VH-VL binders against Non-structural maintenance of chromosomes element 1 (nse1). Designs and how they scored, part 13

Target 1, 232 residues: Non-structural maintenance of chromosomes element 1 (nse1), of Schizosaccharomyces pombe (q53ek2)
Amino acid sequence: MEKERQDGLSDKHKFILQYIMCRTAGVDNEQVRELVQEQYGETATVEDVINELNNSLHNFDFKIKRVQDQLDGRLTLHFQNLSGDPVSQMATPYPPVQIELMRKIIEWIMKCDDYQYSLTTLQIQKLSRKEMGLAPSVIESHLHTFERDGWLRQREGIWTFTNHALAELDAYLHNEYESNLYECNACREIVIAGYVCDCGYCLHVYCCKHLAHVNCINCNTPWANATVIGRW
Key: E = the ipSAE of ESMFold2; O = the ipSAE of ESMFold2 at other seeds; V2 = 0.75 times the mean of E and O plus 0.25 times the DockQ between their complexes.

## First folded at step 4 (VH-VL)

Design n08 (framework fv_ebronucimab)
Fold by ESMFold2-Fast, scan of step 4:
Structure n08 (fold): chain C 232 residues (1-232), chain A 121 residues (1-121), chain B 111 residues (1-111)
Amino acid sequence: as target 1 above (232 residues)
Amino acid sequence: EVQLVESGGGLVQPGRSLRLSCAASGFTFDDYAMNWVRQAPGKGLEWVSGISWNSGTISYADSVQGRFTISRDNGKNSLYLQMNSLRAEDTALYFCAKGYDFWSGYAFDIWGQGTMVTVSS
Amino acid sequence: QSELTQPRSVSGSPGQSVTISCTGTSSDVGAYNYVHWYQQHPGKAPKLLISDVSKRPSGVPDRFSGSKSGNTASLTISGLQAEDEADYYCSSYTTSSTLYVFGTGTDVTVL
């Protein structure tokens, strides 16, 4: 009985879960706060409802993760797959060639020589042709699908992971690309937009701005002199 | 530097009150749940109380329910514990602890050094 | 006043592996994957060592690992080093009476 009570979710919890799950690009924390207050009253918090949902979801290798945008700090909630192969699971509606392209794009972003954690459209076209023999029109079509479905974002021809993709791929990236990852010393999440000091101290752009330190708190070297991670 | 500093501990007689404070720096205080955890001399850790980022959810251990009140002031980056009707059993080092990632579970990643509360006649 | 059962002490020699068990009930350790481990050196505050059964925070060596089977979680320290001599506490989420419950604690002695 104790187990049934703890794992049993109300219709209100299920509504919030469905709302989050159906939004592949994630949901603003503020929008979920409004829903939580509508369902449970003014004293109810997003944190408590999501924690209750996660208690049930962990039994199925899923969780809802709060993600802070690495540039502006906006909080979003994302349905996350804890499986060791989330690429196949996220991309189950895609043809095999498209799934393989997704795997390759993830690899190319993670193994970028300059740790830019991003690729130009031309780089994706060149690599996809070289490694997979794909036609440019096929590559373009798949890229638009990945952008539409919330896996990749593009700004001025520069492609990288969305916040949703980072949440969904978190376990996968740690498992497959641990040696290629930087982690933020303030929030301990993966860095694809940030700064790394020569001393090794690393921060997201937002975390650096939010802490309001003009110099590295570990070695006191100006952040203006740090190595930039990512393109943004 | 991410830091929590407790204050307000001391020697107090049974039945009296004491207020603990915790000053936070180096992180966005109002993004995280905050907790009080205590440790009696030579004993293990005991969770005392927790408060969500916006004070919307507050919880207490059964041993302190009705006697202790947790609160926070996000504008001052401060956490408080008002302890009333103190008992000898409340004698402990009181730690302030930050929630790691509420979405990852109830882990505490940043701890203060603690403030000692001694309840004795 | 902790509800999770740990052995009082474990010991090992440098380079050996030691395992610390943390046994709860179907309402805490057995119900949720919110099991965490903390290391406490004498006179110091606890340090988060493992979160969510098996996740290592940044800066924690990979020789520390966590697992869970049924109502028992385990912390394994491989390649035991002198600096690992400390008290270790598990914790779990629960909704039965309190939100958090700690283990009884384990003294690790490096011989």
Scores: ipSAE 0.000, ipTM 0.388, lowest interface PAE 19.0, mean pLDDT 82

Design n09 (framework fv_dusigitumab)
Fold by ESMFold2-Fast, scan of step 4:
Structure n09 (fold): chain C 232 residues (1-232), chain A 121 residues (1-121), chain B 111 residues (1-111)
Amino acid sequence: as target 1 above (232 residues)
Amino acid sequence: QVQLVQSGAEVKKPGASVKVSCKASGYTFTDYDINWVRQATGQGLEWMGWMNPDSGNTGYAQKFQGRVTMTRNTSISTAYMELSSLRSEDTAVYYCARGYDFWSGYPMDVWGQGTTVTVSS
Amino acid sequence: QSVLTQPPSVSAAPGQKVTISCSGSSSNIGNNYVSWYQQLPGTAPKLLIYDNNKRPSGIPDRFSGSKSGTSATLGITGLQTGDEADYYCGTWDTSLSAGEVFGGGTKLTVL
């Protein structure tokens, strides 16, 4: 009774899927576009191929998510596991204490005052010692591992989520931290680098630049006067 | 038993450098920071800096920045503090101390016995 | 030029109670945990209190700590002659690039 196999993947689909899966930090949309054109012809689109892949992957609680960088707009594709809590899913490579530390870091970033959605190395050290009793060398080792594995990024001692972490944690953050989340009014994704107008209208840095609006479209207040979300 | 054992007394001339050692035993050397604290005769405690024995990262008090270097040798569980361009006011007892809680009070729970450094001509 | 202010001396009789104050600002005591150290003459300092009010193992419950706002207090009850020492408060100062700071010290005399 096999009209077609909705849960099966062609060899061409499998090739593109494997390419994306092998790049745990994500893969440039333009690189995948070239691959798609080589496999399916010059008129083929990344969007169509990824949608076809996601239809099959959904049966196994997996997804490919396209993420737009909040500062520069660069598009990347990320393979994600939708089954269960993403933090708990990391239990395979990480010891329990390291999983607990990641869960705490996520909480501290999300509940950060003044819309900063980031922590200094000093803040992570202080909080990890206060809340968990961890030694400085243990904390540094775990932070290095989280950076290496693509969960956190650091610039001049300021730590926040990578695009990969935002893709993987999306459902988790909405479930656990709904009241702490801003969503971009243009693209509907979580904001950790952007602007929020006093009226509540919110945009990623890139979305604000791309729309080229000098003033908030909802209340006409200049974006120069908006509250900055994140540190960058 | 957790212990920090320091090198012996030093007498130096102004302009010289001194290097004090601190040998750790009874715990995992790389799990705790080593702090250096000095005390001039009849004076209070003066914090000089910290060193992470796992990473080698350091933080120095502004007063000593450019004159102090804190290092370690993990194979022998030993920390070092080198102070250069010595002056008579550097005459003090120098302590190493095991620290934790980096940014929130920095409790130093185990101290070396101290090394007397005398700077005189 | 100690950043944290302590009285230079305190005195009391054996069996009595004494308190030693330590005053700072929001960048040090106000935002951070306070530790207290005892230094007997000719010896290295010894940690008495950490995290504002916790005792390391082996420290008698006669020693207690507290913190309110930008000030901390060390309490000693049932004073003994062996308690004669210099006492220092210490904390991290977040206004510095890297900086544990100490009080000027308080000489306790048991009369």
Scores: ipSAE 0.000, ipTM 0.422, lowest interface PAE 16.7, mean pLDDT 84

Design n10 (from c03 with heavy chain Y103E D104Y F105D W106F S107W G108S Y109G P110Y; framework fv_ciduvectamig_arm2)
Fold by ESMFold2-Fast, scan of step 4:
Structure n10 (fold): chain C 232 residues (1-232), chain A 124 residues (1-124), chain B 110 residues (1-110)
Amino acid sequence: as target 1 above (232 residues)
Amino acid sequence: QVQLQQSGPRLVRPSQTLSLTCAISGDSVSSDSAAWSWIRQSPSRGLEWLGRTYYRSKWFNDYAVSVKSRITVNPDTSRNQFTLQLNSVTPEDTALYYCARGEYDFWSGYFDYWGQGTLVTVSS
Amino acid sequence: QSALTQPASVSGSPGQSITISCTGTSSDVGAYNYVSWYQQHPDKAPKVLLYDVSNRPSGVSSRFSGSKSGNTASLTISGLQAEDQADYHCSSYTTSSTLVFGGGTKLTVL
């Protein structure tokens, strides 16, 4: 006990860090909670362990970030690199043309019309051909890789960011696309699935359900009349 | 574990600025799962939340209506601390001042760790 | 004045159950399930007992339970013990992204 404290981070802390780092798409908070309780006992909390890890990680510009799913509120933990260009970091094993395609897809999602924060497969194919001259089969291959590696999610041909991508890109999106971002008034995180009232008050789908208000608390307009953000 | 250590003057004259510091150990002031608050306690008003600062991709502050025009809660990431500045103090600002960590977990605003408290008297 | 209304005092005997109420408005207690309860012993900082109406932090006895109906939240302490003698404070998040406290309740265990 005292010997472990003298070493800084205990072997148990390093084990939990490695567990999180090895899961590139993020790890369920409940799974980490079970692991923490197995290692440290029933009264140990994920928050205390993560805070202790982050104290050491901040010296290297790394962080473990907690992300709440915008639709169902499920919490996941993500190992995040705070230094440099996060697109380059997340795409380290990719060829230069594939990294450039990822940068373009991020731009197209962020600058999407009508609050959609998503692209159809057809839109990606047309934009990639027009702006990069890529063949359809090459685009398809890269999209499958981005989905496999946990950067984009797809449902019925509609593509947007995963929770892992949102965690990794968080600072990048604020730096590059501040004017294109909505932030949730309840939790202050970026919104790609939610509602925005005409008054500007904005909530994630889950935050809106959690608060259980029928009307916007800022202007008293029914949420049924709000603009939908995203496609889910 | 998280520890909050308060420092600052215990006597402030009316019309001056009340300034207190809360030094954090065992956590980062920029932790995205925490918010950092100042709360005061007096016999006449009980517990009164004054304001908080917290980091979520950028810094946010929220302040109680009663002090909003006079208060600033500032983080200092280099020293891992946050401060309270309350301008134009009156004898009614005499209270026991606490800093506290709120576990922000997206919906929770409860305070899980508190500083030792600083009794500040506003008197000439 | 305190934003949330609590009784100034409550008393009970060892083994008894007591309930402390915390009444606000539709813009605080009635708006969210963000009600917390704190226990404060003399010359000590408050300690969290319950958060989000009924959730207990690790190490808090199951004798402490919480509920909410409309604009009123309640803390119930079952099986009263001498160590429970303290001040109890409620707090709630508001629709203005602020926090408010109740006036506090002094519990006497006789």
Scores: ipSAE 0.022, ipTM 0.612, lowest interface PAE 8.3, mean pLDDT 86

Design s01 (from c03 with heavy chain P110Y, light chain T95Y; framework fv_ciduvectamig_arm2; at its last look DockQ between E and O 0.67; V2 from the best seeds 0.00; counts 0 for: pae O 7.6 > 2)
Fold by ESMFold2-Fast, scan of step 4:
Structure s01 (fold): chain C 232 residues (1-232), chain A 124 residues (1-124), chain B 110 residues (1-110)
Amino acid sequence: as target 1 above (232 residues)
Amino acid sequence: QVQLQQSGPRLVRPSQTLSLTCAISGDSVSSDSAAWSWIRQSPSRGLEWLGRTYYRSKWFNDYAVSVKSRITVNPDTSRNQFTLQLNSVTPEDTALYYCARGYDFWSGYYFDYWGQGTLVTVSS
Amino acid sequence: QSALTQPASVSGSPGQSITISCTGTSSDVGAYNYVSWYQQHPDKAPKVLLYDVSNRPSGVSSRFSGSKSGNTASLTISGLQAEDQADYHCSSYTYSSTLVFGGGTKLTVL
């Protein structure tokens, strides 16, 4: 364990913190593991260093959060600001119209029909024109900016939250969209890619992957009969 | 340093409610890096995790299936404590009860600090 | 009725190595790398030795190491010392967002 001098972070802690902070779309856990071992030796762990960083960062309403990818389980680390409106914090460099578009996209994803938690490019363009009067070229430009900056991801024209956006918006989504949210019964994180049993028991795709042959613990119904959450 | 101090009755009659309190110092019960659990130990069953409470944007509770219908684990942010309430106790609930902190930047799935333990006997 | 299976007892001599197994299912030990190990001396609360399969908390001897293969996690204690005589408990996270313990293993140092 590092001994902090003058009630502050050590130089090695500051190096790891700066590395994570400079990568706004998140940092792979394995890359941070390599840096931690280079700075503190081969027996040092990411967990210990991040716990020590978070103890200090909490005094300033900041946190480093780990996110597990809901499809493949890959771990990433994300610097999070706990102060104020998270949508405004996320979109600080954007013009007001673009911030409002982000707020509406969040709403449309969260209130999406049939557990989809995603939008097609065509749906976003249609809703943005209808509710905000935006031109198609303006919508396209803003979508590319949101993808570039790591807030939305797109796969074959299907848009949803990145892991970074889920980390940043976690509190906001729980407060504003509680009735629209599913939580994984295994890890208690928000589900936008997973399965929900008729009894309400819910798992991320990754959390369910190793349990494909296990029936629901609550109602004993096979997972093969569960409702799919998300489009990926 | 973190300390957990337990208090509560050591003798409970069958069918009554078992109530224990765990006072926290050196950390906050609402810390989003911690989860607060109750665990019991008996010679016949060994260690049994009973339930936990924790804050992550909102309060969560998780409970072991065997006690889910009669257990409540509640935080008290004003006193920096959390409590165990176990209803309709039977002699099988006789055990040494521990409160414990699950602490890990991400998960809280291991217990780094434990209370001193409270032996609760359920008998007439 | 322990959820995880551990041998009831294991023994060794000072300087030797011993291994304690902890066997669960595909919904606990096999599903997650969230296995922890605890040492308990008589009349004391358990103390964490390992978490997340193989990570050691600050102050825990490097003589304690952990591994996992399939549904079985293992604790290995090398260079056995008299003070290692204690009960050892494994724990795992489950797909139900709960935690389960093994039955415990009594280590005797001969």
Scores: ipSAE 0.349, ipTM 0.724, lowest interface PAE 4.5, mean pLDDT 86
Fold by ESMFold2 at other seeds, look of step 5:
Structure s01 (fold): chain C 232 residues (1-232), chain A 124 residues (1-124), chain B 110 residues (1-110)
Amino acid sequence: as target 1 above (232 residues)
Amino acid sequence: QVQLQQSGPRLVRPSQTLSLTCAISGDSVSSDSAAWSWIRQSPSRGLEWLGRTYYRSKWFNDYAVSVKSRITVNPDTSRNQFTLQLNSVTPEDTALYYCARGYDFWSGYYFDYWGQGTLVTVSS
Amino acid sequence: QSALTQPASVSGSPGQSITISCTGTSSDVGAYNYVSWYQQHPDKAPKVLLYDVSNRPSGVSSRFSGSKSGNTASLTISGLQAEDQADYHCSSYTYSSTLVFGGGTKLTVL
């Protein structure tokens, strides 16, 4: 691999950075690995190139974060702006009412009952009417926009954060919703799809599959009896 | 390339506080791909992980049970370093102290860069 | 007393293969696959040989390999060479987000 230590990033590093930046919803780690190997040779690693990019980016309050999917463990890379209010950054093209709706949806997801960390379309419509006075047709339009832009995802009308949104909102969620967070004991990342044992030990779905035992190692309660976090 | 340079006193009296510093070059103490540990080594106990500090959206600390009541590990972002403070030392704390980087970019919990080591003697 | 049990010493002749064990509990070696191994020459800092049980960092000889079964991890050194004479340490991540080391094994090359 080639590293520009004197003048900044090499042209190869800039190509990789641009590739990741242009894919705002995130990019598969394996696609980046193939590009890294094409540019730097078959023994080059994504980890080394991304670390070198991040060393250059840290002075400008940017970073590239690798995110593991909480269900299947697939890795994606996400370009982040760390300097501003992440909701305002995500909402730059949106009118003020849509920005306010996104702030409320984040709140409603983080504070929803029964560890769901997700909302149905009907729940969003009811809460939006109650707290913002918005009509259902307006909500449907806004949800479509959030899905299109990669901030929310849904399955059969059940909405939650994308991996991209989790990466962008990470600091915001820790700052504003610390008391509502679960963090994985294996990797320390936020859990919105996983398990929590009565003893408080918490794991992502994928991290739990990684364990050698079917019982919680802290209290020996079967994982089959643990509280499910999220709807998945 | 990442380099860890240790500094601090080699002699500490019983009941005092042992303080060591590890200066980092080639990486940042606030890197969310790393964690910064103190590890000590003695002939009778071998290697002993003491604790770490690291940044993952906020600062975290983890400490070994054996020293948890006496240890503090702090980052210093302005000087790009991290420190060990071990209170109420006894002669049993005599050891060769290392700082080390753990490479935690969603991978194994292993130590890829080590400081040069500081032999600390606790004696009157 | 170390949290992980290693033999105090092992020996082998050049060209032989040797195996060093590292035994823990269901709360460490048995909890996760986050086991690592380190080589340490006299008066030097440890150097990582393996992580995640069996993965070799760049620049580490393919003569070093690792495995795990239950609560016991193993380091195997094939084709033993004089330069392999050193201390070897295992380490494991624990369920409490801490790390533990074994007591170390002194390898003598006869």
Scores: ipSAE 0.034, ipTM 0.611, lowest interface PAE 7.6, mean pLDDT 85
Fold by ESMFold2, look of step 5:
Structure s01 (fold): chain C 232 residues (1-232), chain A 124 residues (1-124), chain B 110 residues (1-110)
Amino acid sequence: as target 1 above (232 residues)
Amino acid sequence: QVQLQQSGPRLVRPSQTLSLTCAISGDSVSSDSAAWSWIRQSPSRGLEWLGRTYYRSKWFNDYAVSVKSRITVNPDTSRNQFTLQLNSVTPEDTALYYCARGYDFWSGYYFDYWGQGTLVTVSS
Amino acid sequence: QSALTQPASVSGSPGQSITISCTGTSSDVGAYNYVSWYQQHPDKAPKVLLYDVSNRPSGVSSRFSGSKSGNTASLTISGLQAEDQADYHCSSYTYSSTLVFGGGTKLTVL
């Protein structure tokens, strides 16, 4: 059978694209699956629709990336701009000092001690005063803005990247922080919540749950003895 | 729709290099949701996965232990294709060679689109 | 020599159920739950039947089901039909980020 879809983006494809674009912090894969089935019928899959969108989007330096949460495995879809400096794309509406602060927070997270890949509010305040001369109240305001806009998340004052930020920063982190990176041996994605064995085999929290073994596959050491990456 | 089209020689002499090309349409060789494999089939050994190339913020390669010292799989982003080079071939490398699209850990590790196959004979 | 062990052949009559085994090691079938099964008719490329041990792609009959216990995965075909006569292959992802296949099983429908 001849393929009957338009060359280029149909109205249904544009609707799906806009749905994803309007949700800058990411959209649940299941919400998009429901929408795809409503628009295209039961036999349509999220993967096929997203692949067709990405074929068109690539021409304009955009794409849609599916991300699995490192802790609970929840799948989300994220619209990405592939052109330019990722940090500048994240921070387009911000004054230069806030852009500089975001670059420093990225650095501090990537270089923090004890595999934490996260910082307390107090740590950020201390570092920003030392390195940028910023007052604590200014930092709290900026952190609230970064949380509101979906770039950082916190739990009880412990700050790290959102899944959206990880998707946007992926190339930047690989280029600028190669020696500070851990990558999951199961899925090849950056690890900020997971485990690393003494032998260097590294897994996300959720990827480790997928294993049929309680021991590291490489060296047979129990995962209970592995170094924890991140605070979660 | 994804389609894989193979090309390359069908006869190769022992000790030479076997080179095959797989052209991709309907997807990108640099897609971060796919991986691109070479698989061969012979009556005596059945299907044998040889290796793959894929892009996840950088290029990765994985190769089967049996051919690891002799194989290279390379992407060509400008032509949207990937290639197999198998060095120092012997008659034991005579097989039907397939290229295939696979998936990563999150999408399941299976091959959903296959090339048409290229029967390669290694003999003098 | 294949990395995974399958029986060379199995037979069944129309309407019966048959099971094909695929045995590996703790470094492949036993490492992850990423086992897939393929059907191959003569002169055709393989076609995926199952992935992730038991998941069925769109368009594959519910007569095909899969399971795994330890280092052994199984494909079950219920309600056997004449067009099921084919070769069947298992494959598994390994802890070394490679893929391996079984030797294949010829299914004959009597």
Scores: ipSAE 0.179, ipTM 0.667, lowest interface PAE 5.8, mean pLDDT 86
ESMFold2 (binder alone), look of step 5: mean pLDDT 91; pTM 0.938

Design s03 (from c03 with heavy chain R56E S107T, light chain T95I; framework fv_ciduvectamig_arm2)
Fold by ESMFold2-Fast, scan of step 4:
Structure s03 (fold): chain C 232 residues (1-232), chain A 124 residues (1-124), chain B 110 residues (1-110)
Amino acid sequence: as target 1 above (232 residues)
Amino acid sequence: QVQLQQSGPRLVRPSQTLSLTCAISGDSVSSDSAAWSWIRQSPSRGLEWLGRTYYESKWFNDYAVSVKSRITVNPDTSRNQFTLQLNSVTPEDTALYYCARGYDFWTGYPFDYWGQGTLVTVSS
Amino acid sequence: QSALTQPASVSGSPGQSITISCTGTSSDVGAYNYVSWYQQHPDKAPKVLLYDVSNRPSGVSSRFSGSKSGNTASLTISGLQAEDQADYHCSSYTISSTLVFGGGTKLTVL
């Protein structure tokens, strides 16, 4: 055995990496902090361990991505494969028709002109029937699978991306749908729940603490007049 | 162990460009949990954040309003470093300059590692 | 002028508690719970003491605590010790995705 590893990863780092990789729906940042402190002691930080992991993983087109829940502010960590087609990779256990439905749902969510970044069950049913000729029961079965597998979430029949899906699709969405998405000015992440001023200054719901202010800092437009993004 | 090592000229003439380099070891300049900042300190103004660069699917820069027209903070992934370029300097730019690592995410923006500091004097 | 207002100096005796205020606006300190505090000894770079108003990094004594009310954040040092003699700086994230610092407070322990 060598004194130094060529990949730069210790056994303790590999344990933390494996813990994150095995949890495809994401890991709470606080859970990872507990593991880091258990492995390296109370002076160790999550940030240092994740930075060291990403420094090594980047050479292999992998990354651990931090994702903030846009409504409740919870920070989660997700393992990403940066190589290949992310939609095909996330959907490899699915039949071709189901993969194509996922691609279409992504497109429909992103190209919606109403700033909702979500679809009702009825919208999905109508669009899937019109564009793919799918039966209602087949569509329902596929939606159930996407929800179970953590790609889509729904509340009262309104469907949008999970934190897991946003992490996996981040690069894909920027590349394919740049003109259809907003980025938060505070954290530079995709916004599916938030507010955008006419000047382009945009914040997640969680980041919108400044909505207590009367006017946008960039253009002095009242925040009451901002466009609402999402349905949460 | 993250280390930030600063280099660059300590004397700059008025109207010229101030240029400093911060070499990073123990972390990557393209790390997704880190942003890389320049901060200066003078007796009259205390600590003053100047700008940052960071990587999240693409490179971003943010700059303080007071220097925005004169400043560039630029990463170099091949050498694992980042630089400060401040144009058209005046004696008011005389300060102790630090590079620092911070996190631009929801748990705040603490600067947890700092360079050794470089005292830059702007004088004829 | 610094963006955030701190008293220029504070003093205390060993064993006492002191509080340092940091006052901003509704666009920085008042907008977010993203206030950090730094300790700086002579000829050294600043060291982070608190972040997110009240969170302590590993290795920072529980004698250091933080709070925020409206546009004012406060650092409290309890059980004051000689080694606490230093400059203390606050910082805050802003609604413009920038960072601002306070003017700094010199703590004298006598």
Scores: ipSAE 0.000, ipTM 0.406, lowest interface PAE 20.0, mean pLDDT 81

